# VHH binders against Profilin-1 (pfn-1), part 133

Target 1, 132 residues: Profilin-1 (pfn-1), of Caenorhabditis elegans (q9xw16)
Amino acid sequence: MSGWNAYIDTMTAAAPSIKRCAIVGAADGSVWARTEADNVFKASEEELKTFVALFNDVTQVPAKGADIEGVHYVVPRTEESLIFGKKENTGFFAVKTKSAVLIAVYEGPNEVAAQVRKAVESMQTYLNNAGY
Key: E = the ipSAE of ESMFold2; O = the ipSAE of OpenDDE; V2 = 0.75 times the mean of E and O plus 0.25 times the DockQ between their complexes.

## First folded at step 16 (VHH)

Design yg8 (from yc3 with L50W; framework vhh_4orz_3; at its last look DockQ between E and O 0.17; V2 from the best seeds 0.00; counts 0 for: pae O 6.0 > 2, placed apart)
Fold by ESMFold2, look of step 17:
Structure yg8 (fold): chain B 132 residues (1-132), chain A 123 residues (1-123)
Amino acid sequence: as target 1 above (132 residues)
Amino acid sequence: EVQLVESGGGLVQAGGSLRLFCAASGFTFSEYAMAWLRQAPGKRREWVAWITRGGYTDYADSVKDRFTISRDNAKNTVSLQMNSLKPEDTAIYFCAAGYPPPIPPSSTEYDYWGQGTQVTVSS
């Protein structure tokens, strides 16, 4: 278990609708920490490498969508450092920091999605300020 | 062998100043967030200030504008300038290091700790 596990705990506590989440290296998708046990985040190394590369050109992502944990999401919206994916009553937010990508997979309506985004963006700011 | 060694503590009259130093060895100092925490007799340990590897600082409300944390990566030291000291500042002051930085900065969960230096502020 890594010292990054406290970051997972902080995000899931801030937005309980987060079902699974991970912190991965922005350059290679290596897993720094993730939810485990009954809520294991189970994306493969190859999938995560492909996923973090989406941040190299976010303008192409809405047209083709994104895959995480073997699930294909439509991507209605991207921003310079944020990808939002949606499938049925589930979705994800992913944000990029200087060194990492934070991924949170959630379930619920629009009110829940806003809370998840806030939790992930707060952590993004914290890591960027800390130099990560 | 990781070591954090505090110095600069002592007895000072209320309203006075002290500067604490922490010398670090045995790890890549420039990659760690550094912090000062304190523990008064009979109280739980509390966070005072931290400084990230990027130089960002934050302070407990009780010491903001009176204390200044700084780091010197060339000398592997972190310091705490303590001005306008009050009897309530009396405590053992600990240097601490964390990688990744603790969340929130006020957390008491750090990887490495010094043995502490006593600061006593008389009224």
Scores: ipSAE 0.057, ipTM 0.428, lowest interface PAE 5.3, mean pLDDT 88
Fold by ESMFold2-Fast, scan of step 16:
Structure yg8 (fold): chain B 132 residues (1-132), chain A 123 residues (1-123)
Amino acid sequence: as target 1 above (132 residues)
Amino acid sequence: EVQLVESGGGLVQAGGSLRLFCAASGFTFSEYAMAWLRQAPGKRREWVAWITRGGYTDYADSVKDRFTISRDNAKNTVSLQMNSLKPEDTAIYFCAAGYPPPIPPSSTEYDYWGQGTQVTVSS
């Protein structure tokens, strides 16, 4: 097990509506840590490599959407280091740091989404401060 | 062989200053978060300060504005400047290294630890 698992535990404790999440390398999509067992984050290596490459030009993402765990999400807009999307009652937030991309998949209404975004952005700040 | 070796501890009067040093070897120092923790007799180990590989610093409330942590990656050294020392600061001070950085920084889940250096502050 990776010491990065404590980061997953911290995120899921801060926002219990996160169903699955992962921390992956920004350059290659390599998994540093992810939720396991009943909440296993199922994205393939190839899918993650494709996903992290979206951060090379986030302005293209709203036209294409994004795929996570084989699910296609509509991405209404992006910010420099943030991609988010929704499909029915399921959504995600993904943020880029210096060396990592954090991905959190959740279910629930807009109030739940706000809590998840806050947790992901707090972790983004922590990782950037840590030099990742 | 991983080693963290502390120095600079000693006896000082309340209001005085000490500077602790930690010399690291046997691992890629620049990749690790470096921390100081302390333990008073009969008490649990308490986190004091850390500095990440990104240069971000944070401190326990009890030492904020009195202590300053710094690192020198070229020399594989972490330092703790302790000013305005109080009798409550009396403890064995340990240098610790963590990768990835523990979360929260006050965690005791650091990978490597020094032997500790005694700091005694008289009233």
Scores: ipSAE 0.678, ipTM 0.847, lowest interface PAE 1.1, mean pLDDT 92
Fold by OpenDDE, look of step 17:
Structure yg8 (fold): chain B 132 residues (1-132), chain A 123 residues (1-123)
Amino acid sequence: as target 1 above (132 residues)
Amino acid sequence: EVQLVESGGGLVQAGGSLRLFCAASGFTFSEYAMAWLRQAPGKRREWVAWITRGGYTDYADSVKDRFTISRDNAKNTVSLQMNSLKPEDTAIYFCAAGYPPPIPPSSTEYDYWGQGTQVTVSS
């Protein structure tokens, strides 16, 4: 297990509704770590490159939505370093750090979203403090 | 050309101190996590300490509270202050740089390596 995989485990442990998760480079969408085995995060590098670029202008994302793993999500709103999407009983939270984007795809009712957000934002804060 | 050049190694008595330096060039130093690893004779290379881009530090249990890693981005250097040295600290010490940074660090996940500097602690 790579060191960054430990952070994947931390987020998934903090929010059991997270099904798949990835940590990618904010500049190019390169995968630093991702869930594997039965819950492989399947976004392609090209898709991730496009996704991380959304953070260059988050204000436009709600109008377009966002694609993760070939799935199109409605994006109700965005924040400066936060993009979240919804599709039926699934969704994602993506947060940006200084050098990374953390992506968590979850499954469950809307009530689980708060826990997922907290998990990724906690990691965001940790990594920011660490300089990443 | 990427270069990591270690210095400061040598012979020291148990209980003594050494300060290792690593001078980096050929890459954007401030974007890399820096680490020290060591390899004793007949043993596998092991992680000693690392420092993130933002200055977060961590240490192997074996050196915690004795060693201190620091970096100077203006000079493209990373240092390892080694206090209370023990014979078991004897090893070749390597400077390494990683991007993306390995967290926690591993001996195989760094992008660039120095040639190492010998540290010998006599009993």
Scores: ipSAE 0.016, ipTM 0.338, lowest interface PAE 6.0, mean pLDDT 90
ESMFold2 (binder alone), look of step 17: mean pLDDT 85; pTM 0.864

Design yg9 (from yc3 with L50F; framework vhh_4orz_3)
Fold by ESMFold2-Fast, scan of step 16:
Structure yg9 (fold): chain B 132 residues (1-132), chain A 123 residues (1-123)
Amino acid sequence: as target 1 above (132 residues)
Amino acid sequence: EVQLVESGGGLVQAGGSLRLFCAASGFTFSEYAMAWLRQAPGKRREWVAFITRGGYTDYADSVKDRFTISRDNAKNTVSLQMNSLKPEDTAIYFCAAGYPPPIPPSSTEYDYWGQGTQVTVSS
């Protein structure tokens, strides 16, 4: 049993608009924890490896977009440790810490995006402070 | 196999100071968050302070500015410096280890626990 599951529970409790999320290794995209059952995060190991590599040069991402769970998202812009995108009624926020990448996929109106971003960035701060 | 052994407790007058030590063995100390919790007579355990592998510290409001938690990875020890002690600080103090770090920091859900050391503060 992974103690990282408590981190998933904390993020989803803080932002109920998060439909699926995961915490993965920054170096290789290995899954530390993810949502399961009816809201399982369905990204392959190959997709996650490709996704975390985007953080090696985030400036290239807006031109190409990003793929999560087989869905291609438009990435309007990036920040040093943040990639976010939109696809119709869905969106995602992904942040990099020292050792991890947090990915949260949400659904809902545009106004809930700020709540999801806040939850993901709060967890990013906690993990960085924890040395991850 | 896993052991956490507390020391440094004792009897002290109000306004005095004590330093508690916790010696850890049997796990990869540098990867664990370390915490101090206390249990006063007839009460439940309460979280006092924690320190992560990254050096981040947090404290319960009741001890903030009086207590300081620190760790020494070379010696596999965590310490709690307690200043300006009050009779209300009288309790058995427990060292605890958690991996990954508990969330929130004030959680009592730690993986490993010491047996505790008694701290008595007289008025």
Scores: ipSAE 0.457, ipTM 0.713, lowest interface PAE 1.9, mean pLDDT 90

## First folded at step 17 (VHH)

Design uh1 (from ug5 with S54T; framework vhh_7pa5_2; at its last look DockQ between E and O 0.55; V2 from the best seeds 0.00; counts 0 for: pae O 4.1 > 2)
Fold by ESMFold2, look of step 17:
Structure uh1 (fold): chain B 132 residues (1-132), chain A 123 residues (1-123)
Amino acid sequence: as target 1 above (132 residues)
Amino acid sequence: QVQLVESGGGMVQPGGSLRLSCAASGFTFSSYAMSWVRRAPGKGPEWVSYISGTGKSTHYADSVKGRFTISRDNAKNTLYLQMNSLKPEDTALYYCAVGGPQPPPLKGEYQYWGQGTQVTVSS
């Protein structure tokens, strides 16, 4: 398949608590790669376009929360290129590069959240260093 | 089991036209953005054009804007590239790819592409 699938595989291998994962276009929310089969990342292009637009002003996101796959998350923390969402014992990390947004949805305790963040940030850094 | 099969290449004179097709199978085609990428002799891959999964968003490299048109038929799982006003610098092996512009490789080069279809623009 595409070279973007290798990025999905690398993130899920680095943080096995990731349940679903996607790489989407930063401008249009269109899916470039995602987990498939029993763990399909199910979000419409319209929902994902709304989601990636949150990066246009991350300071407003904690007040609103964020929706992914029809699930609403509280957003306790954002950074210029990172959004962290929580709901019960599940959550997500999303990071933005120049061209894409990497999204990982996970389950587990606080130690797992840090592991998931590190996995997505490692790929973000690799892409940033390559100008992507 | 994902398969992408490019076709429609050939030799044309400068100013001519070709229409490339990419037949897709083994995945939910309509859920994914698609791109055309080309590789000229002695050069690395160059992204050419992009279309979102719904087809509502398209983008082109500056070198092909106004000459090339990307489209898709989600009912037939087929991606197209209409190439008009072809120039010798468009000579390349053309590939379709799932997703946006090809990222830096994490593994060997050619595992990212299908077989491609050759376009040669020459007098």
Scores: ipSAE 0.586, ipTM 0.824, lowest interface PAE 1.6, mean pLDDT 89
Fold by OpenDDE, look of step 17:
Structure uh1 (fold): chain B 132 residues (1-132), chain A 123 residues (1-123)
Amino acid sequence: as target 1 above (132 residues)
Amino acid sequence: QVQLVESGGGMVQPGGSLRLSCAASGFTFSSYAMSWVRRAPGKGPEWVSYISGTGKSTHYADSVKGRFTISRDNAKNTLYLQMNSLKPEDTALYYCAVGGPQPPPLKGEYQYWGQGTQVTVSS
C-alpha cells in the first residue's frame, strides 16, 4: 500500500461503517484517491468541485444540504472545516485540510457516526501536521 | 486493471527539450488527478508535476517550474509532460502516476505508476 490510497485504507480500517471514501483537492475537487473495487466512490469531479466549494461558506450549507454521488443529504450543522450530512441510515463526514478534502460516506445506525468522524478527523489532523 | 505506459524519453543535450506521454487505461481517466514523478540514480522518487482531472489546475515542483508543462487529453486518456530547457539534474526515470503529491511518510510512493521512461540530459 502506497500513496494517497494508503490513507483511504487507514480511514476505512478505523471505521468499518465507512462504505466509500475519497481524498480530493480542496481547491477544485480533483480526485487524489478514492475507494474502488466493491466500494467505488462515484462522485464526479464536477460534483466534487461544487462540494468542496461549500467550505468557502459553511454557514449556508445547513440551509441547502449537500450532494454526494447524486445523493442529497441533510446537513444538521457545520463547523469551519467540517461538513456532515445524513440520509436515513446513511451519512457522510467531510473535513478540510490545508489542501485537501476528506470525504467518508457511511452506512449504519446513528451510533456509528462518532467512529466515522473520529477516523476522518484523525486523518485531518495528521495531514495538517504534515503540511497538507 | 490500471495500466500506465510512459513514452517519449531519450537523450538530449542541456537546454534541449523532450515531450513525454503517458497512456492510461483500466480506470476513468478524467476522474483522477495525475502526476509526473521522477527517480534519479541513487535518489528517491521526486514529485515533478500535478494536473487535476479536468486539467484546469496544475502545479509544479520548484525545480521544474517555468521549464516543464503538464497537460492531458482526456479524450485520448493521455497525460503529457513538455520539458524545456533541460538540465543534467533532470536526468531520471520519469513515471506517470495517479493522484497528487504524496505526504509523509509515503512521499514519493504512488499506488499506480508505469514502467517509466528514461530521460538523460548530458553534453
Scores: ipSAE 0.025, ipTM 0.393, lowest interface PAE 4.1, mean pLDDT 89
ESMFold2 (binder alone), look of step 17: mean pLDDT 85; pTM 0.857

Design uh2 (from ug20 with S54T; framework vhh_7pa5_2; at its last look DockQ between E and O 0.51; V2 from the best seeds 0.00; counts 0 for: pae O 3.2 > 2)
Fold by OpenDDE, look of step 17:
Structure uh2 (fold): chain B 132 residues (1-132), chain A 123 residues (1-123)
Amino acid sequence: as target 1 above (132 residues)
Amino acid sequence: QVQLVESGGGMVQPGGSLRLSCAASGFTFSSYAMSWVRRAPGKGPEWVSYISGTGKSTHYADSVKGRFTISRDNAKNTLYLQMNSLKPEDTALYYCAVGGPQPPPLKGDYQYWGQGTQVTVSS
């Protein structure tokens, strides 16, 4: 859709266990780019609005969990700019940049989580340095 | 199928104004951020302005800041660009595109945009 799709591709290439991925505006959850075709990221507008708002107070997120694409995830812990969740053999990593939230939904054993985290955090660092 | 149709372009003198429109279809318009991008003769695409899905956030290229205003009507699936104080260097084909601000270094790498509307600023 836009140049931001290249960053989606970068993250998915860096972590093959990522099934779906999105870059959204941190302010209101509007979609900047997302995986498409066979791996369509399907979170609704309302979901994304709610999700990005979680970063306003990440300390409360573990108590209530997080919803992505109609799926409820347990959130073991959070960091200032990082929310990650788990559900059986799936999970997500979400990181916040200056103006965006990067969301990666993955599938696989717990061992793949580290690679997913690295992918989104690398992108986070890159975008932050670029002013986004 | 995503469709974007730009309109409102024309020829104006320096200091003049134009209002561009972009009619969008084939996707949930309000869920996506939108941008205006322009391509001047002999140059690559240049990101002009961004607006979030809800319209709450806007951004502008330094070259148009203070002169251009981006807006949207989600009920009409329409994106707008009000261009004031136009300059000759604003002459370009203007496109609406799905997505946020143009990320470095991927300048002009938009996949979905319309046929464009020509804006010519000349005395």
Scores: ipSAE 0.031, ipTM 0.470, lowest interface PAE 3.2, mean pLDDT 89
Fold by ESMFold2, look of step 17:
Structure uh2 (fold): chain B 132 residues (1-132), chain A 123 residues (1-123)
Amino acid sequence: as target 1 above (132 residues)
Amino acid sequence: QVQLVESGGGMVQPGGSLRLSCAASGFTFSSYAMSWVRRAPGKGPEWVSYISGTGKSTHYADSVKGRFTISRDNAKNTLYLQMNSLKPEDTALYYCAVGGPQPPPLKGDYQYWGQGTQVTVSS
């Protein structure tokens, strides 16, 4: 079964500071793949639907912050199709493709954030080029 | 270990109906979106329909809209596809899959298909 799990595995291998990640439908927030077992990505479909809707107007997100897995993050900035959130020594990057949103939650010092961003953007680019 | 077992296929005349089932195990079924995919003779896989983990959101390929209905029973860990007004073009092996539409393969990844359930629509 080749599937969305290969994308999860590729991102976590590329950036070991990623502790949890998921691929969700951009329209409904439903989970297509996620980290499981000891590192399960836990968020309800309702929470994720609210989260992916933030991409409808990313300019509003820094004022409100974002919630993932019941954790509230400050959003210092957004870019076209990217939301970056921070809380203490943790953070997330989320990127939108045509069909999906890729979410990676990481821990570690400031220098690992660039690796996490690169990992998710690489998969975003691959999916967009394939029409996803 | 994720397992998906399709059933309910068969032979039917054009205009007939069939109901496919997919029994799921080895993962938290209700947490995941599910899809139906089909492979017709001489063709690659074609996405047919999608349902969100809660069942509140559904989507269909244009070729099946109005004729097919996807549903799920999260208490039974089972996915369904009700197929009405069947046409010869619907003849295919039908598979269920976890997640959204089949992603593009990654380099070095292995593509595997289970058994599927055969649907044959002929006069």
Scores: ipSAE 0.647, ipTM 0.849, lowest interface PAE 1.4, mean pLDDT 89
ESMFold2 (binder alone), look of step 17: mean pLDDT 84; pTM 0.854

Design uh4 (from ug19 with S54T; framework vhh_7pa5_2; at its last look DockQ between E and O 0.59; V2 from the best seeds 0.00; counts 0 for: pae O 5.1 > 2)
Fold by ESMFold2, look of step 17:
Structure uh4 (fold): chain B 132 residues (1-132), chain A 123 residues (1-123)
Amino acid sequence: as target 1 above (132 residues)
Amino acid sequence: QVQLVESGGGMVQPGGSLRLSCAASGFTFSSYAMSWVRRAPGKGPEWVSYISGTGKSTHYADSVKGRFTISRDNAKNTLYLQMNSLKPEDTALYYCAVGGPQPPPLEGSYQYWGQGTQVTVSS
């Protein structure tokens, strides 16, 4: 068993509207775990390297948006360690820890977005408290 | 099922070299980062190194930088660790793992470790 897979499973169980999810290295975008099978998270390593670098200065992200899985999202809101992207009835939340970036792509109405954010931030908090 | 089989350990004198291998099956090897982790006697796991899925990015613990080289052959589904200038403190059971550095365990779960491959550096 991959130790990071338990984190994927916990987030998807907590927020069923998450359709695809990944945990990637904060330094290089390398894939440590992801959803598989019929809901595989398909972003390339090069795209993920560009994506995680957005956290180097989140204040510039709203002006340019973000790309994940070949989809361009508008970024209406960022915080120091969080990027929120939207496209129509879909979106993503990404949160950064010291070592990793947690990415959850979801579908659904606004109430569902809050649920997704809570799921990823819970794992972010757990990792931060452990020094990750 | 995911399977990871470590090999290449042995006994060597200080300053010697060993090359570890990890044969992987049951998943899309080239899509995932891979790590080496070691457990010295009486200690918990220590992350040693990881390499990205494409092999373009490598990372090392400070204790092994300049002495160890991680690599992978995605055509053979095999991960490697070249260990040079070995020291007695490198003595440990070495494991490969999927992903980057080992995460903290979630409550109600445990980290399963296979057999690993033993490296012993002694004079």
Scores: ipSAE 0.760, ipTM 0.882, lowest interface PAE 0.9, mean pLDDT 90
Fold by OpenDDE, look of step 17:
Formats: structure tokens, sequence, C-alpha cells
Structure uh4 (fold): chain B 132 residues (1-132), chain A 123 residues (1-123)
């Protein structure tokens, strides 16, 4: 639908354990692109608005966790531009760029998390360098 | 099937106004930010304006800021672009697109376009 879908495809290709993925506006959580078809990213804009606001103070997120697509995740720790969570055999990585938040929801053992993180952070770096 | 149908284009003199519309279907319109993009002859696509899913946030390219206004009616699945104080350099085929501002490397690789609506500004 848009050029941003190319970035979605790039991340999902780089980490096959990613089940759903979205690129949203950092300011308001507006969806710029998301996985569709069999892997529809289902978070509402309202939920995403709340989610992206977590980046305003990431230090508080581990205490309360994070919700994506109606699912509550435990957040072990955060970094300045990185929030990641876990729930059983699933988890997510969310990174913030200058203007966007990239969210990847994955399924699998802990071993797959590293690949997911790398995929999302790689895209983060690319977009940052591109001014986004 | 996703469909975007632009309308409202035409020929106007410099300083004139036009209002473009985009009828969207085949997806949950209100869940997505939308943008207007234009393509001038011999040039690549240029992002023009952005509006969030709820319509609460808007952004504009520097070239159109202060002259163009983007809006949307989610009940009608319609996107709008009010263009005032039009200039010859605004001449282009205008498209509505799903999403926010596109990174330059991807501007030439849009996968989906409506038919577009032609805007011609000429004295």
Amino acid sequence: as target 1 above (132 residues)
Amino acid sequence: QVQLVESGGGMVQPGGSLRLSCAASGFTFSSYAMSWVRRAPGKGPEWVSYISGTGKSTHYADSVKGRFTISRDNAKNTLYLQMNSLKPEDTALYYCAVGGPQPPPLEGSYQYWGQGTQVTVSS
C-alpha cells in the first residue's frame, strides 16, 4: 500500500520469528504500515498512542509492563529508545527513531529474540540515518 | 481489495484553489495515517501532506505549508486536500497513499497507486 511496507517486509524477512510488525508515528501512534493478511497487526491507534508514549519515560515501563494488541507483556528492562517485552513463548521489540516507532511481535524460544532485536535495530539505524 | 480513487483535480490559474478528494475502500480507513503524494512530469514522487488516523495530527512538506490543508472524514472513508494559492510548480498528478512521509529511497518504489488526479496550474 505504501513505501513503508517495504520496511515491514525487510524486518520480517530478516527475522522469520516475527509474526506481526508495525511502523507507527512516534508522536501519536498513528499506523504508517503494518503486517496484513495472515499476520495482521491488530493494535488500535488508541492503544498505540499509549504505547508510544511509554518512550517519554522508559524507566517506568518495567514496573508496569506494556500492552500490545490487547496482550500484556512483562518488560524486564528498557533502553533509551528500546522497549522489549515477554509473555510465555512470545515477545516484542519496539524501537524509537526520530519520528517513528517500530514494533515487532515475535513467537518462539528466547534464542530467537536476538535475531528479532537485530532486525528491528538495524532498521532503526537505517531510518535514523535517513532522517526518520 | 484496497482501492484509492482520487478526484477534484483540474486546471487553474496561479493563485487559484482546488479541493482534492480520495475515496478509500478495502481496508480499515481510520486505522491508518494517510498522505498525499504528487508526481510532476519528469520527477519522482514527492510527499505533500500527512494526516494521522484520527485526524488529530497533520504535517506538510515545506513546499506546500501554509497553502495546503489535509483533512479526512473517517465516516465517509474519504481523504481531502484543500489547495490554496496554487503555483505553477504545484502542477502534478496527485495521489493519496496509505502511511506517513515516505523515506526518499522508497519514494520511487511505491507499490500501489490510484489513478491519481491531475492538477495543472498555468496562466
Scores: ipSAE 0.022, ipTM 0.341, lowest interface PAE 5.1, mean pLDDT 89
ESMFold2 (binder alone), look of step 17: mean pLDDT 83; pTM 0.841

Design uh5 (from ug5 with P105S; framework vhh_7pa5_2; at its last look DockQ between E and O 0.64; V2 from the best seeds 0.50)
Fold by ESMFold2, look of step 17:
Structure uh5 (fold): chain B 132 residues (1-132), chain A 123 residues (1-123)
Amino acid sequence: as target 1 above (132 residues)
Amino acid sequence: QVQLVESGGGMVQPGGSLRLSCAASGFTFSSYAMSWVRRAPGKGPEWVSYISGSGKSTHYADSVKGRFTISRDNAKNTLYLQMNSLKPEDTALYYCAVGGPQPPSLKGEYQYWGQGTQVTVSS
């Protein structure tokens, strides 16, 4: 679909528990790539703009939680460039790069969450080093 | 199946104008940011401009700021690039692309560019 689809494919291959995934512009929340077809990442540009703006002050996020795809997640803690959300047996990891936010929505126990986090952070590092 | 078809290129003199179009199909056009990319003779790809899915956010390479305007018509699934005050340095094959500025290569990298439309600026 886009040259960014290779990044979606790399993350989903590294962590198969990822159900849906997207790469969006950090400034505007606009979708650059996402999972499609049976696993469409369904979030509007307006919802994503609100979501990526959470990275402007991650310290406020645990008190409010975060919404993605119309689902509200509890955010137990944040890091400067990482937001992690949980709802029952599902969750998301989102990381910010210089120009984008990578979002991965997964299902499964804590063991798969660690793999999802590693997949997204590895890509974050690669993109930051490449200037993206 | 994603298809991007560029058109509107041609030969113009310096100072002239052209309007490029990109007809998109096979995906939900309005959901995605779009970019224009160009490739000059003997050069690698150069990102030119970006527009968000809604059309409300735009960005330009420094070399074209003030001369080029990106726009989109989501009802017609069409992306545009209005090119004014053209210079010989703008001579290139112009492509539209889905998403933001295109990323570096990865093993198994996928790139979705159209076939391109040639813009030639010379006296």
Scores: ipSAE 0.691, ipTM 0.865, lowest interface PAE 1.2, mean pLDDT 89
Fold by OpenDDE, look of step 17:
Structure uh5 (fold): chain B 132 residues (1-132), chain A 123 residues (1-123)
Amino acid sequence: as target 1 above (132 residues)
Amino acid sequence: QVQLVESGGGMVQPGGSLRLSCAASGFTFSSYAMSWVRRAPGKGPEWVSYISGSGKSTHYADSVKGRFTISRDNAKNTLYLQMNSLKPEDTALYYCAVGGPQPPSLKGEYQYWGQGTQVTVSS
């Protein structure tokens, strides 16, 4: 529905284990693009607002976890611009760019996590270099 | 399929006002941020404003801040742009688009926008 969907497609193509994906505004959690059809990313705006705010102090996130699409994830650790969580055979990777947060929710064993991370971090790098 | 239809443009004198509308269909309107973008003659597209899906958050380009107000009616699947204190430099074709600011890959274009509505500010 917008040019940002191309980036959604790029990430999902790079990591087939990604089930749902979204690009949201880092400032307010507004949805710029998201997966649709059979894999609709369903996080509410209010939830996303809360989620993106986690990046204001990532050091506190492991203690409380993170919620996406009404699902609570355990967050083992964080990095300055990276939050990732796990729940059983699912998880998420969220990375922050200058103006956006990229969120990828994946399903599969731990082995798939590396590919998902690489996909979102690659996009993060690209967008950062582009000024976004 | 996604459809966006802009309206409300026209010719006004400097200092005048216009209210643009964008009728959206083909997607879950309330789930997406929406933006207004304009293209002046001989210039590339310029992002003007965006509003979050719920309408709770808004942002404006510096060039229009304090003069333009973006709003939306999700029940009507309609996006609005109230333009006050119009200036000649606001003359452009105005488009509504899905999402936030321009993605880098588009180089001045949005993938989905309507036919645009012409705004001309001239004395």
Scores: ipSAE 0.222, ipTM 0.616, lowest interface PAE 1.9, mean pLDDT 90
ESMFold2 (binder alone), look of step 17: mean pLDDT 85; pTM 0.856

